# Designs tried in a protein design chat: VH-VL binders against p58978. Part 3

Target 1, 218 residues: p58978
Amino acid sequence: MTNTEIFNKLTNAIVTQDIAGCAKLTQEALDAGISPLDIITKGLSPGMKIIGDKFEAAEIFLPQIMMSGKAMSSAMEILTPELEKTKVEGEEGTGLAITFVAEGDIHDIGHRLVTTMLGANGFDILDLGVDVLNETVIEEAAKRKGQKIILVGSALMTTSMLGQKDLMDRLREENLRDSVKCMFGGAPVSDKWIDEIGADATAENAAEAAKVALNVMK

## First folded at step 22 (VH-VL)

Design i1
Fold by OpenDDE, look of step 22:
Structure i1 (fold): chain C 218 residues (1-218), chain A 122 residues (1-122), chain B 111 residues (1-111)
Amino acid sequence: as target 1 above (218 residues)
Amino acid sequence: QVQLVQSGAEVKKPGASVKVSCKASGYTFTRYYMNWVRQAPGQGLEWIGIIYPSGGSTYLDQKFKDRVTITVDKSTSTAYMELSSLRSEDTAVYYCARLPYRFDSPYAFDIWGQGTLVTVSS
Amino acid sequence: EIVLTQSPATLSLSPGERATLSCRASQSVDSYGRTYMNWFQQKPGQPPKLLIHDASNRATGVPSRFSGSGSGTDFTLTISSLEPEDFAVYFCHQYSNYPYTFGGGTKVEIK
């Protein structure tokens, strides 16, 4: 099978909620010498995008999304160790990425992908998980004052997104804003929002997030 | 008993400002967003904005961005909405309504204040 | 913004009859496993009262004669058998996206 064929099959596995097939294809892709990054960006992520679009169009429902998510997770379980092996010793100075999902939010698929991609691109990772209090983020930032740090937060709800603004305000109040870079993502997050809250950047997907983070940290 | 109690009716002139209060009781104030909604006489409901009570961050409808300020006093479990540069069109009953975090049920505007009539007249 | 269109504007019925209220959204109000659509009842001089949340869940204390259905862009509130106290205005509401918006309301009045 050509790489293109493998990618298409991966995409289709996500779209059709073929969890077992997705995992198998992921392994096959790796065995064929395809990079974990390409598997994600050219095969799996396109599938998730399609699923998102279909859901918005009311063509599929919650159960299908959840199943596609499981398919993605299964693939990521296979890919994560491989990504860690290829961890290009980041250029001395990439920094620490503190990743988290906003308080009240438990959507972790995007968060996991972003975290993985950041790690693969040389960042040290501190993953705080989901439903994370802003105070926790502030405390972690404060403990590491003087280090090269980027905060990477995600929110998929309008309400949880609001917490990002709060975090930015708190960082300023605690005199930490200048000590950290701040990147936020999620479905409701826009460039306008980033500007409004005074954050440094946003990204539309995990691959972009890693690139943007690298640029922000330069 | 869980309740939101709002301040009394206001009569203002055009160009003036009004500040409406909403006091929460019977629940943890910081675990619920607070929303402000208004309703002109005989009209529908219009959402004004939301505040994260723990930190004070707000999101306002673009229509109100320049004239509305929403704040909270955590020590008194009270939310405030201030509307400036009042116009006749601002005559309405203003409501506060809580919205819990995702994991709290129901995740909706389940508790409302009794409303505050603001009348703007020359 | 997401525009919510309710129909009909007025519904004239007698006690005991079935009421069907519609709410259509200009965009989907679903987001990754959750439907951000609520229904409110409002009587004169009173604040809105939550009836249905997440499109189909009755709020606490709401009688079983009230039911909600729908997903995406099309939603329905049904009152199986109208009681005298049910004559009021009903609003649909979305909070999937900013700004949060309400429908124009359906007035259920006595015939």
Scores: ipSAE 0.766, ipTM 0.901, lowest interface PAE 0.6, mean pLDDT 93
Fold by ESMFold2, last read:
Structure i1 (fold): chain C 218 residues (1-218), chain A 122 residues (1-122), chain B 111 residues (1-111)
Amino acid sequence: as target 1 above (218 residues)
Amino acid sequence: QVQLVQSGAEVKKPGASVKVSCKASGYTFTRYYMNWVRQAPGQGLEWIGIIYPSGGSTYLDQKFKDRVTITVDKSTSTAYMELSSLRSEDTAVYYCARLPYRFDSPYAFDIWGQGTLVTVSS
Amino acid sequence: EIVLTQSPATLSLSPGERATLSCRASQSVDSYGRTYMNWFQQKPGQPPKLLIHDASNRATGVPSRFSGSGSGTDFTLTISSLEPEDFAVYFCHQYSNYPYTFGGGTKVEIK
């Protein structure tokens, strides 16, 4: 099977929500000597782009994109260890995305989809998980001052909004605001709210998040 | 016992400032936002603003722009609201009320302070 | 700003009667499957007391004669059989977006 055929099958597995098939094809691609980066950029990411475009166009809905995200996640579970084995220092194309769910919130499905799409679109990922204290985010940003960083925070509860403002206030107090870009998503995040707290961007949905993050970082 | 205890009644002249305190006990102070709400005599309830005690960040209703400062002292589990440039229309009972922001916390606005009457008169 | 409109402003009833109080929001107060609407009871000289949280959940110690219903923009508080201690002012309240707002109140008074 040629590399092009494998990539097309990976793309189709994402588009058709074939979770087990996607994992199998990913392992077959690795066994065939295809690099993890090529598997992501040439096979998996084009599938997520197709699904994201369909979601934005309202041709598919949340259950379908969540299942495609699951297929992507199953592939990334296989690929992440392989990337870590062969990663070289100093390769930092699009930057590091530090992803997290706000303090007091544990709703993580959208967070995982956003994290997966960022990784598939070339970001290095530091996934802090759920219920993340602002001081943890500040600490990770401070450790990496001078690096190309985007903070990507999500929340489901409207009561998490003040925590988002607090993160921005703390970044300014710690003289880190200019060291990072900041995105927030989830309810009730709006463009007006992003402007009010002095963050850089929001995305209308998880499918757009990687595109918006790339734009913010250039 | 979960409790919010506010400072005593105040009488002020127009143009002065007032600082109301709200001391929390019986729960972890930094696990809840603190809200301030006022009620003019015979009137409804009016939200003033909110503070995140852990980080100190606030959000205020635009109606109080530049006149209200909300702060906390974490070491004493106490929230403060200071209202400056007082007018007779600021005569009201001022309440503090807690609001959870954690997924494992109970009800929103379940505990209120007893209220602090602030009277502004010449 | 989300405006909450309560009706009626005053409800004159006798003990034992059913009270039905309405609250309408100018925008939905739902977000991600949660409804950010509360009901409070207030008696003279007292702070508000939480009765119903998130539209339909009775707060601890609130008698079963109190019930809340609704979602989106339309909400109802029902007192199935008024007792003497239920004559008070009732407020609806939203905390779905800043600024947080209250309805104007419904005074339930003895006929």
Scores: ipSAE 0.644, ipTM 0.846, lowest interface PAE 1.5, mean pLDDT 87
Fold by OpenDDE, fold request of step 23:
Structure i1 (fold): chain C 218 residues (1-218), chain A 122 residues (1-122), chain B 111 residues (1-111)
Amino acid sequence: as target 1 above (218 residues)
Amino acid sequence: QVQLVQSGAEVKKPGASVKVSCKASGYTFTRYYMNWVRQAPGQGLEWIGIIYPSGGSTYLDQKFKDRVTITVDKSTSTAYMELSSLRSEDTAVYYCARLPYRFDSPYAFDIWGQGTLVTVSS
Amino acid sequence: EIVLTQSPATLSLSPGERATLSCRASQSVDSYGRTYMNWFQQKPGQPPKLLIHDASNRATGVPSRFSGSGSGTDFTLTISSLEPEDFAVYFCHQYSNYPYTFGGGTKVEIK
């Protein structure tokens, strides 16, 4: 099977909500020597895009999207360890990335991908998960005061964005703001928002997030 | 049982400020965002801004960023909207409306205040 | 901002007739499997009342004659058979992106 064929099958697995198949194909792709990144970018992500487009076109509904998400998640579970294996040893001192999804927000696919990409680019990772309280983030930051830390938060809802602002405020209140870098992302997140809340950066996707984080941490 | 009760009608002169209150009851105040929406007489609805009572952060429509302040008093479960430098065009009924902090059903403006008429007249 | 355009501005109908209201968004209001589009009913002297959420879900207590459909940028509110109490103004609303916005409204009036 050619790489292209594998990618197409991966895409199709996502589009058809074949969770088991997606996982299997992911493994097969890896076994075939395809890089995890290529599997994601050339196989899985295109599938998710198609799903998104179909939803917008009212061709599919929420359940299908959710199932596709699960398929994606299953693949990522397989890919994450592999991505970690190919981790480019960052320069000594890349730092710790504390990743999380804002309180009230449970969207984790993007978060997981970002987390994975950060790890793959040399960051130590502390993944706090989804629906994370700002206080939890603050606590973790406080525990590690003096370390090179970047907070990487995701918000996929407009409402959860406000949590980002709150976090920034709390960081300032706790005199932690200067001790950490702050990067936020999510569909509704804009550069303007980042500026407004006084964060350091945003990124449009996981790959960019890793790059931006590296830059911010320099 | 769940309700939002707003303060009474206000009459103000141009240049003045008005502060409208919205008292929440029957639900956990900090688990819902509070929105402010206004409606000029005979006109449509205009969103002003949102606040997360739990943290106090707000997002305001750009149109109002310089003149509107949204705050909350968690102890009284009350949200406030203050509009300064009032103009005649600010004459409207102002509403507060809640929105869940998560995808609770419905994730929408499901409860509204009764509205507060603010009249700006010279 | 996302501009919501409702049509028609006024809909004159008789009780028992079918009402079809349209709302068009300048950009998609879908995100990650959710459609951030709501419909509100407003009667004179009253605040808006949530009618439809997530494009197609009736709010609690909303009669079955009301239905919402659509995704992306095109949405429809349908009243299968108008009751006297249904004559009101209807607004679509998006909160997919800041600033939240409302349509201009459709007035359903008695013919």
Scores: ipSAE 0.844, ipTM 0.937, lowest interface PAE 0.5, mean pLDDT 93
Fold by OpenDDE, last read:
Structure i1 (fold): chain C 218 residues (1-218), chain A 122 residues (1-122), chain B 111 residues (1-111)
Amino acid sequence: as target 1 above (218 residues)
Amino acid sequence: QVQLVQSGAEVKKPGASVKVSCKASGYTFTRYYMNWVRQAPGQGLEWIGIIYPSGGSTYLDQKFKDRVTITVDKSTSTAYMELSSLRSEDTAVYYCARLPYRFDSPYAFDIWGQGTLVTVSS
Amino acid sequence: EIVLTQSPATLSLSPGERATLSCRASQSVDSYGRTYMNWFQQKPGQPPKLLIHDASNRATGVPSRFSGSGSGTDFTLTISSLEPEDFAVYFCHQYSNYPYTFGGGTKVEIK
């Protein structure tokens, strides 16, 4: 199979909610020597875009989107270790990225992509997962006081976005704000919001997130 | 039963401040966001802002950013909306409405207060 | 902000007739498989009552004659057969993006 054929099949697997097939194709793509990044950007992501468009067109419904998300997640589980293998050793002292999705928010696709990209760019990763309490983040930051740390939070809901502000407030209250860098993302997150809550940065996508994080940590 | 009970009607002069309360009962106060919405007489609905009682963070419509303060008292399960520098245009019924903190069904403004009429007149 | 435009402003119908209300958003209110569009019913002197959430889900206690449809930017509330108690003002609402916004409302009145 050509790389193009593999990409098309990956795209189709996402579009048709073929979770098992998506995972299999992902592995096949890797075995064929295709980079994890290409698998994501040329195969999987286009599929998710199609799913989004179809949903907006009322051609598919929430269950299908969720299943496509699961397919994506399945692929990412395979790709993450591979991306870590190709980890560009960042400059000495890239630091630890603590990644999480805000309380009440269970959207993990973007979070996983960001986490993966950060890892691929030399960050040590502590992934706290989804629906994470701010207090958990605070505790982890406190435990590692003195280390080079960037908190990377995502919020895909307008409501969960408020948790970012709360986190920033709590960091200040606990005298941890100066000991960490803070980057937040998500569809509803804007530069204006980042400025308002006193965070350090935002990014529009996973690739940019990694670059921004590197810059923030310099 | 789940309900939001708001404070009584207010009559204020221009330039004054008003603080409307919304007492929640029948559910876990800190697991829902509280929204404030107003409706001028014979007009549509206008969203003012939102607060997460658990953490205290707020987001306000830009229109109200300088004049509105939303707060909560967790001990009494009460949300407050204070509007300062009152104008005649602020005359409206003000509503509180809850929204779950996660995708609990329904993830929507499913419970509303009865409304508080605030009249601003010279 | 996302502007919601409802049409018609007024709908005059008789009991038993079908009512179709439209709400158009200036931009999509969908995000990651969820549609942040609600419909409210409001009667005089009362707060809005949640009617439809997530574009197509009836709230608890809402009669089956009410249905919501749509995604993205175009939404419809349908009342299959109007009952006397259905004559009210209906608002669409989005909370996909700040600030949250409401449509201007459609008044369903007796012909």
Scores: ipSAE 0.853, ipTM 0.940, lowest interface PAE 0.5, mean pLDDT 94

Design i1
Fold by ESMFold2, last read:
Structure i1 (fold): chain C 218 residues (1-218), chain A 122 residues (1-122), chain B 111 residues (1-111)
Amino acid sequence: as target 1 above (218 residues)
Amino acid sequence: QVQLVQSGAEVKKPGASVKVSCKASGYTFTRYYMNWVRQAPGQGLEWIGIIYPSGGSTYLDQKFKDRVTITVDKSTSTAYMELSSLRSEDTAVYYCARLPYRFDSPYAFDIWGQGTLVTVSS
Amino acid sequence: EIVLTQSPATLSLSPGERATLSCRASQSVDSYGRTYMNWFQQKPGQPPKLLIHDASNRATGVPSRFSGSGSGTDFTLTISSLEPEDFAVYFCHQYSNYPYTFGGGTKVEIK
C-alpha cells in the first residue's frame, strides 16, 4: 500500500466516522515508517476539512462532525506519545505557554500538536482548549502578571482574524500588553497581520511554533 | 425570524455626517460579525468594514479609515455606521450584513439588511 | 487588496441557454483547504442574495441549475438553463483577507 493510499484511507476514515478504522490505519502508517506529522497533515487533516465542507453544505449535521472529531482524537491518542519522544529538557525559566483556539474556531488538531511541542520544549502549559473567549485569556494572563508568559493562539478560519485583533486591543486596554508575549498561528495568520495587530510572532507549523516561542521568550 | 432592519433613507448636504443603524433580531448578536457594504446608483458593491460586536474591535477598508466609525450597542443588538465629511460620490445604498465566525455557522453573508439610501445633495 | 475581475461585464442570452460567468482573483482566496469565495445574485431594488458560498456550495433554496466551481484564483458560476427570473446581476466576493472585496458584476440580460 503506497503512502498516498494510506493517506487516502485515513482521510476516508475521518469522513465516514470510522473511529476504530482510523486508529488502526494510524498505527499501520506508523508501522510503515510514516512520520506522525505527515499522518496528521496528509491523511487526517484533509478528512476534517472535507467533513467541515459537508457540514457547511448541510450534507451532514453536528453529530456526524462530532463523530469525525472523535475519530481524529483516537488517532491523536496514538500519535501524541510518538511526538512526545522528541521532547528535550527545558531550561529553568522557559515560561508558561497559555494555549488556546480562537473563539468560534475548532482548530483543535493543530492546537493539540502546538501544545504538545511547546511542552516537549520545556514550557509549562495552561491549555484553555477550543472556542476560547478573549475574556478568558485576559483573565488568566491578569492572574499571573509578573510571570514569564506567552499566549499562543491558534485559528483555522480567516474569520478568526478580527478576534485576534480584539485580544490585542483588550490586552492594551487592560494594561497587560507588556506583561505577556503573544503568538498567533495557523491559517489565516501572516507576518503582515502580526505586525498590524501588534502581536509578537507567528509560525507556519507546530515545530516552528515551539522554536519561535523559545526565541521570543529569551 | 432572523433579520436585519436598517434605519430609513436620509438626505444630507455635502460636509455633513450620516449615521445608519442596523438592528438585529432572531439570533445571538454577539456571535456574528457585522459588515457594512455600500452600492452607488448603477454601480457595484463596495465593502466598508467589519465589527466584532462582543469586543467592539473593527477593521475598515483604508479608503474609509478617516471618515467611517462603526460601533455597536449590545443592549439593543444594533450596529451603527457613521460616515462624515459627506461628498456627492457618497450617495449610495448602505447595507449591513452578518458574518459568522463560529465553525457551526457555515453560511457567510446569508442575511443582509434591506439597505439605507443616503443621498448627498446641495 | 485582492482584486476580483469578473468577465464578461454583460451576457446577453435567451431563456434556456447556458450562462457561464467568470471571476478571477489577483491572489489565491484559499486558506488551509477552504475557499473563501461567494457568489451573489442581485435584482433591482434588492439587497444581494447569497447564491453560492465557498466556491461550490449552493445556499438553501437555490435551484440546482446554479453551480459554482473553482479554487485558488479562478472561479466559475454556471446557470445550466436560464429561467426568466435569472436575468440579474451576479457578483463574486472574497472574504479570505482584509479588505473584503467584490467583483465588478456580470449582468445577465435577455437577448
Scores: ipSAE 0.631, ipTM 0.834, lowest interface PAE 1.4, mean pLDDT 87
Fold by ESMFold2, fold request of step 23:
Structure i1 (fold): chain C 218 residues (1-218), chain A 122 residues (1-122), chain B 111 residues (1-111)
Amino acid sequence: as target 1 above (218 residues)
Amino acid sequence: QVQLVQSGAEVKKPGASVKVSCKASGYTFTRYYMNWVRQAPGQGLEWIGIIYPSGGSTYLDQKFKDRVTITVDKSTSTAYMELSSLRSEDTAVYYCARLPYRFDSPYAFDIWGQGTLVTVSS
Amino acid sequence: EIVLTQSPATLSLSPGERATLSCRASQSVDSYGRTYMNWFQQKPGQPPKLLIHDASNRATGVPSRFSGSGSGTDFTLTISSLEPEDFAVYFCHQYSNYPYTFGGGTKVEIK
């Protein structure tokens, strides 16, 4: 099969919630010499975009998105070891990315992709998962005072916005604001909101997020 | 069982301050934001601000940012709204109302306090 | 801020008639598949009571004669057949972005 055909089949496996097929196609793509990063960005991620667009258009509902997410997760279990092989171990000082989804939110798929892109771009990763209390984020940052740290939070719901402000307020109260960089992303986040809460950055997508994170850590 | 019970009516002179309390019961206080809303006699509803009980952070309508302080006491499941430098135009019924922020909470603004009349007159 | 404009200001109707209330937002109140618009009923001396959450979902215990519809910027509350207890003021409300705002209200009164 050509690389384009493999990418299209991966995209279709995500769109049709073919969990086992997605895993098999992922391994087939690796065996054909396609890089893990290309498999993600050219095959899998476009499928998740199609699913997201269909959800916005009310063509599919939450159970179908969750099943597509499981297909993505199956592929990532195969790809993660291979990404470690392609990771360039290099100079000290890229930093630690502490990634999380806001308290009260379970938006998982975009979060996992952002975390993967950060790791692929040289960050050490502490992935706190979903539904993460601000107290947990503060605790992890405080333990590592003096290290190069970026906090990378994401949210899907507009009601998560005050929680983002609360994290920034608590970082200031705990004298940790200058110890970390902070970026937030997701559907409710705008440049205006980032400026208002005094965070460092936002990004439109996972690849941009990694680029922005590298830039703010300089 | 789920209730928001507010403090009693207040009569104040211009220039004074008022602190209204809102005690929550029947639910986990820290799983909901608390909002404050007021309604002047014969008028519509006016949102004042919101507090995140777990961390204490607030967001206030700009109209009120210099005169309102919203706080919580987690140990008593009670929210407070203090309005300073009172004017006759601040005469209103003040309400608290809860807002979920967790994915598994069903309704926004489903429970309101009974209201606290604050009258500002000379 | 997002301005909510309700129309009409007053509906004078008889029991059994259909009431249609409109709310227009100055900006979309939708975000990623969810609509952050509520409808409240308020009677004199009482706090607001949630009728419709997120544009179209009846709150617990709200009679089926109440229905909400709309998305983006244009919203409607319909009372299919007015009962005596439905004569009240109705407010639309958005919580999609700060500051949260209310419409000016529509008074539904007995003709």
Scores: ipSAE 0.628, ipTM 0.838, lowest interface PAE 1.5, mean pLDDT 87
Fold by ESMFold2, fold request of step 23:
Structure i1 (fold): chain C 218 residues (1-218), chain A 122 residues (1-122), chain B 111 residues (1-111)
Amino acid sequence: as target 1 above (218 residues)
Amino acid sequence: QVQLVQSGAEVKKPGASVKVSCKASGYTFTRYYMNWVRQAPGQGLEWIGIIYPSGGSTYLDQKFKDRVTITVDKSTSTAYMELSSLRSEDTAVYYCARLPYRFDSPYAFDIWGQGTLVTVSS
Amino acid sequence: EIVLTQSPATLSLSPGERATLSCRASQSVDSYGRTYMNWFQQKPGQPPKLLIHDASNRATGVPSRFSGSGSGTDFTLTISSLEPEDFAVYFCHQYSNYPYTFGGGTKVEIK
């Protein structure tokens, strides 16, 4: 089985919600000498992109995404120890990612995947969960002033947009805007909206989110 | 039981300002955005802007950006819209309307204030 | 800005007739399985009244003769058999992106 065939099978296992098969293929990929990051970026993440695209197009719903997320999670249980063995601390470190789902919103699977991908790419993680008040995000950022921090907010509902603007407004009001980077993702977010509220970035999916986060933290 | 009660009609001269209030009752004020909408006599509806009562942030239609201030007083569950530099074309009925942002909330724009007529004449 | 175009501007009908009102958006108002489009009824001297929430959901207390359909950019409000109290102006409204916008209205009037 070639590396391309292994990646295609991993992608398909995510898309078809084959939890046990995904774990098995992940171990086989490791045994074949494929790096944990390549397994994630070339096999697993493309599958989550396909599922995300279908969800965005209303072709599938929450239960299917939930099962694809469990397949991803099962693969990550195998990959995390291997990533820890190869994690190289930089002089500054990659930084702390504070991840959260907007107040009034409870979508968990996309948030969990983004959080997992950030951790897999070397970020320290503070996962605040779902339905998170802006006050809580501000408090956690203020406690850690001086650290290298990216705030990563997720939302599914368009009514979450004003809450994103409020977070940016309050960061500026509290003199914390220059202390953090801010990234928002999910259904309501566009490049135009990011520019308008003065945030730093957006991403279309979890794999891209990790790459974008690394880039903005340079 | 759930209601939005607005302040009474106002008559103003051009160049003045007006501040319309909208008092909420029967629900948790900070769990809903508050919108302001106006309607000139015999005309359609025009959205003015929105406020997030918990944090105080607003978003305004560009048309109103430099003349409208939207605020809240959480202690009295009251929203305010102030329109400055009044002109005759600002004569309209001004409405407040609530909008949920929580996943478990009822219908969007389900409750409106009774309206406040602002007449600008000289 | 998402422009909502309602047609017809005026619909002259008799009680008992079926009314079909159209609203077209310049951009999709759908986002991840939810449609951010409402229909309101307004009578003279009154605030707008929510009839249809998110394209197809009848608001509390709205009679079953009112129904909404559509997604994306094309939406319809149907009144299956007009009652005397249904002669009013009807507005479509989107709240998918800022600024929120209303259609110009369709006046349903007695023939």
Scores: ipSAE 0.666, ipTM 0.858, lowest interface PAE 1.4, mean pLDDT 88
Fold by ESMFold2, last read:
Structure i1 (fold): chain C 218 residues (1-218), chain A 122 residues (1-122), chain B 111 residues (1-111)
Amino acid sequence: as target 1 above (218 residues)
Amino acid sequence: QVQLVQSGAEVKKPGASVKVSCKASGYTFTRYYMNWVRQAPGQGLEWIGIIYPSGGSTYLDQKFKDRVTITVDKSTSTAYMELSSLRSEDTAVYYCARLPYRFDSPYAFDIWGQGTLVTVSS
Amino acid sequence: EIVLTQSPATLSLSPGERATLSCRASQSVDSYGRTYMNWFQQKPGQPPKLLIHDASNRATGVPSRFSGSGSGTDFTLTISSLEPEDFAVYFCHQYSNYPYTFGGGTKVEIK
């Protein structure tokens, strides 16, 4: 099987909610010598993109996207140990990514993928979970003043946007804005919004988020 | 009872300022955004802006950003909207309305204040 | 800014008739499976009253004669059989992006 054929099968397993097949194909891809990162970025993530697009277009609904998320999770159970084996230390660390889902939001599938991709790309991780108060994010950043930190917030709802602005406002009020980098992602977030609230970056998907975070932390 | 109770009617001269209050009861004040909306006599509804009561951050329609200040007092569960440099065109009924930001709440803009008439006349 | 255009501006009908009100948005108000469009009823001297949230969901206590439909940019409010208390102004409203905006209103008046 060519790597392209394996990636297409992984993508299809996500799209068809084939949980057991996705895990099996993931192990087969590893056994064939394909890197865990390539399995995620070239096979699995394109499937989640297709499902996300169908969800936005109202072609599928919450049960289908949840089942594709379960397929993704089954693959990640296999891949996470392998990603830990490939982690390398450099002269200076990439930094700490503090990841969270906005207060009032509990959609964690994209958040979990973003967190995994950040870790796979060399970030240390502090995952605060879902429904996270801005106060909690501020507190964790303040406790680690002097460390190389990126805050990575995600949300699915348009009503989360003012909370993102509030986090930036509070970082400035607490004199922490220069201590951290900040990126926000999710369906309602645009480059214009990022500029308007004075954050550092946004990304369209989890793989891009990791790349953008690396660039921001340089 | 979930309620938003606004301050009483105001008569102002051009150039003055007005500060309208909106007191919330029957729900957790900091779990909902507060919006301000106005309606000139015989006209439609015009959104002014929104505040996140927990942190105090606001977003204003560009038309109002230089003349409107929206604030909260968390200890009294009260939102305020202050409009400065009043003109006769600012004569309107001013409303507050709540907006949840939790995904599991379906009732966006379900509760409005009774309205505060602000009349600007020379 | 998302502009909401309501039509007709005035709808003159008799009690018992069906009313159909239209609202068109200048861009989509959908975001990942959720539609950020509301319908309000307003009577003289009263604040707006929520009728339909998120395009098609009746608010608590709203009679079944009211229904909403649509997605993306095109939305409809239907009153299946007008009652005397239904003669009022109806506004569509979006909260998908700042600034939040209202349509110009449709006045439903007795013929």
Scores: ipSAE 0.624, ipTM 0.837, lowest interface PAE 1.5, mean pLDDT 87

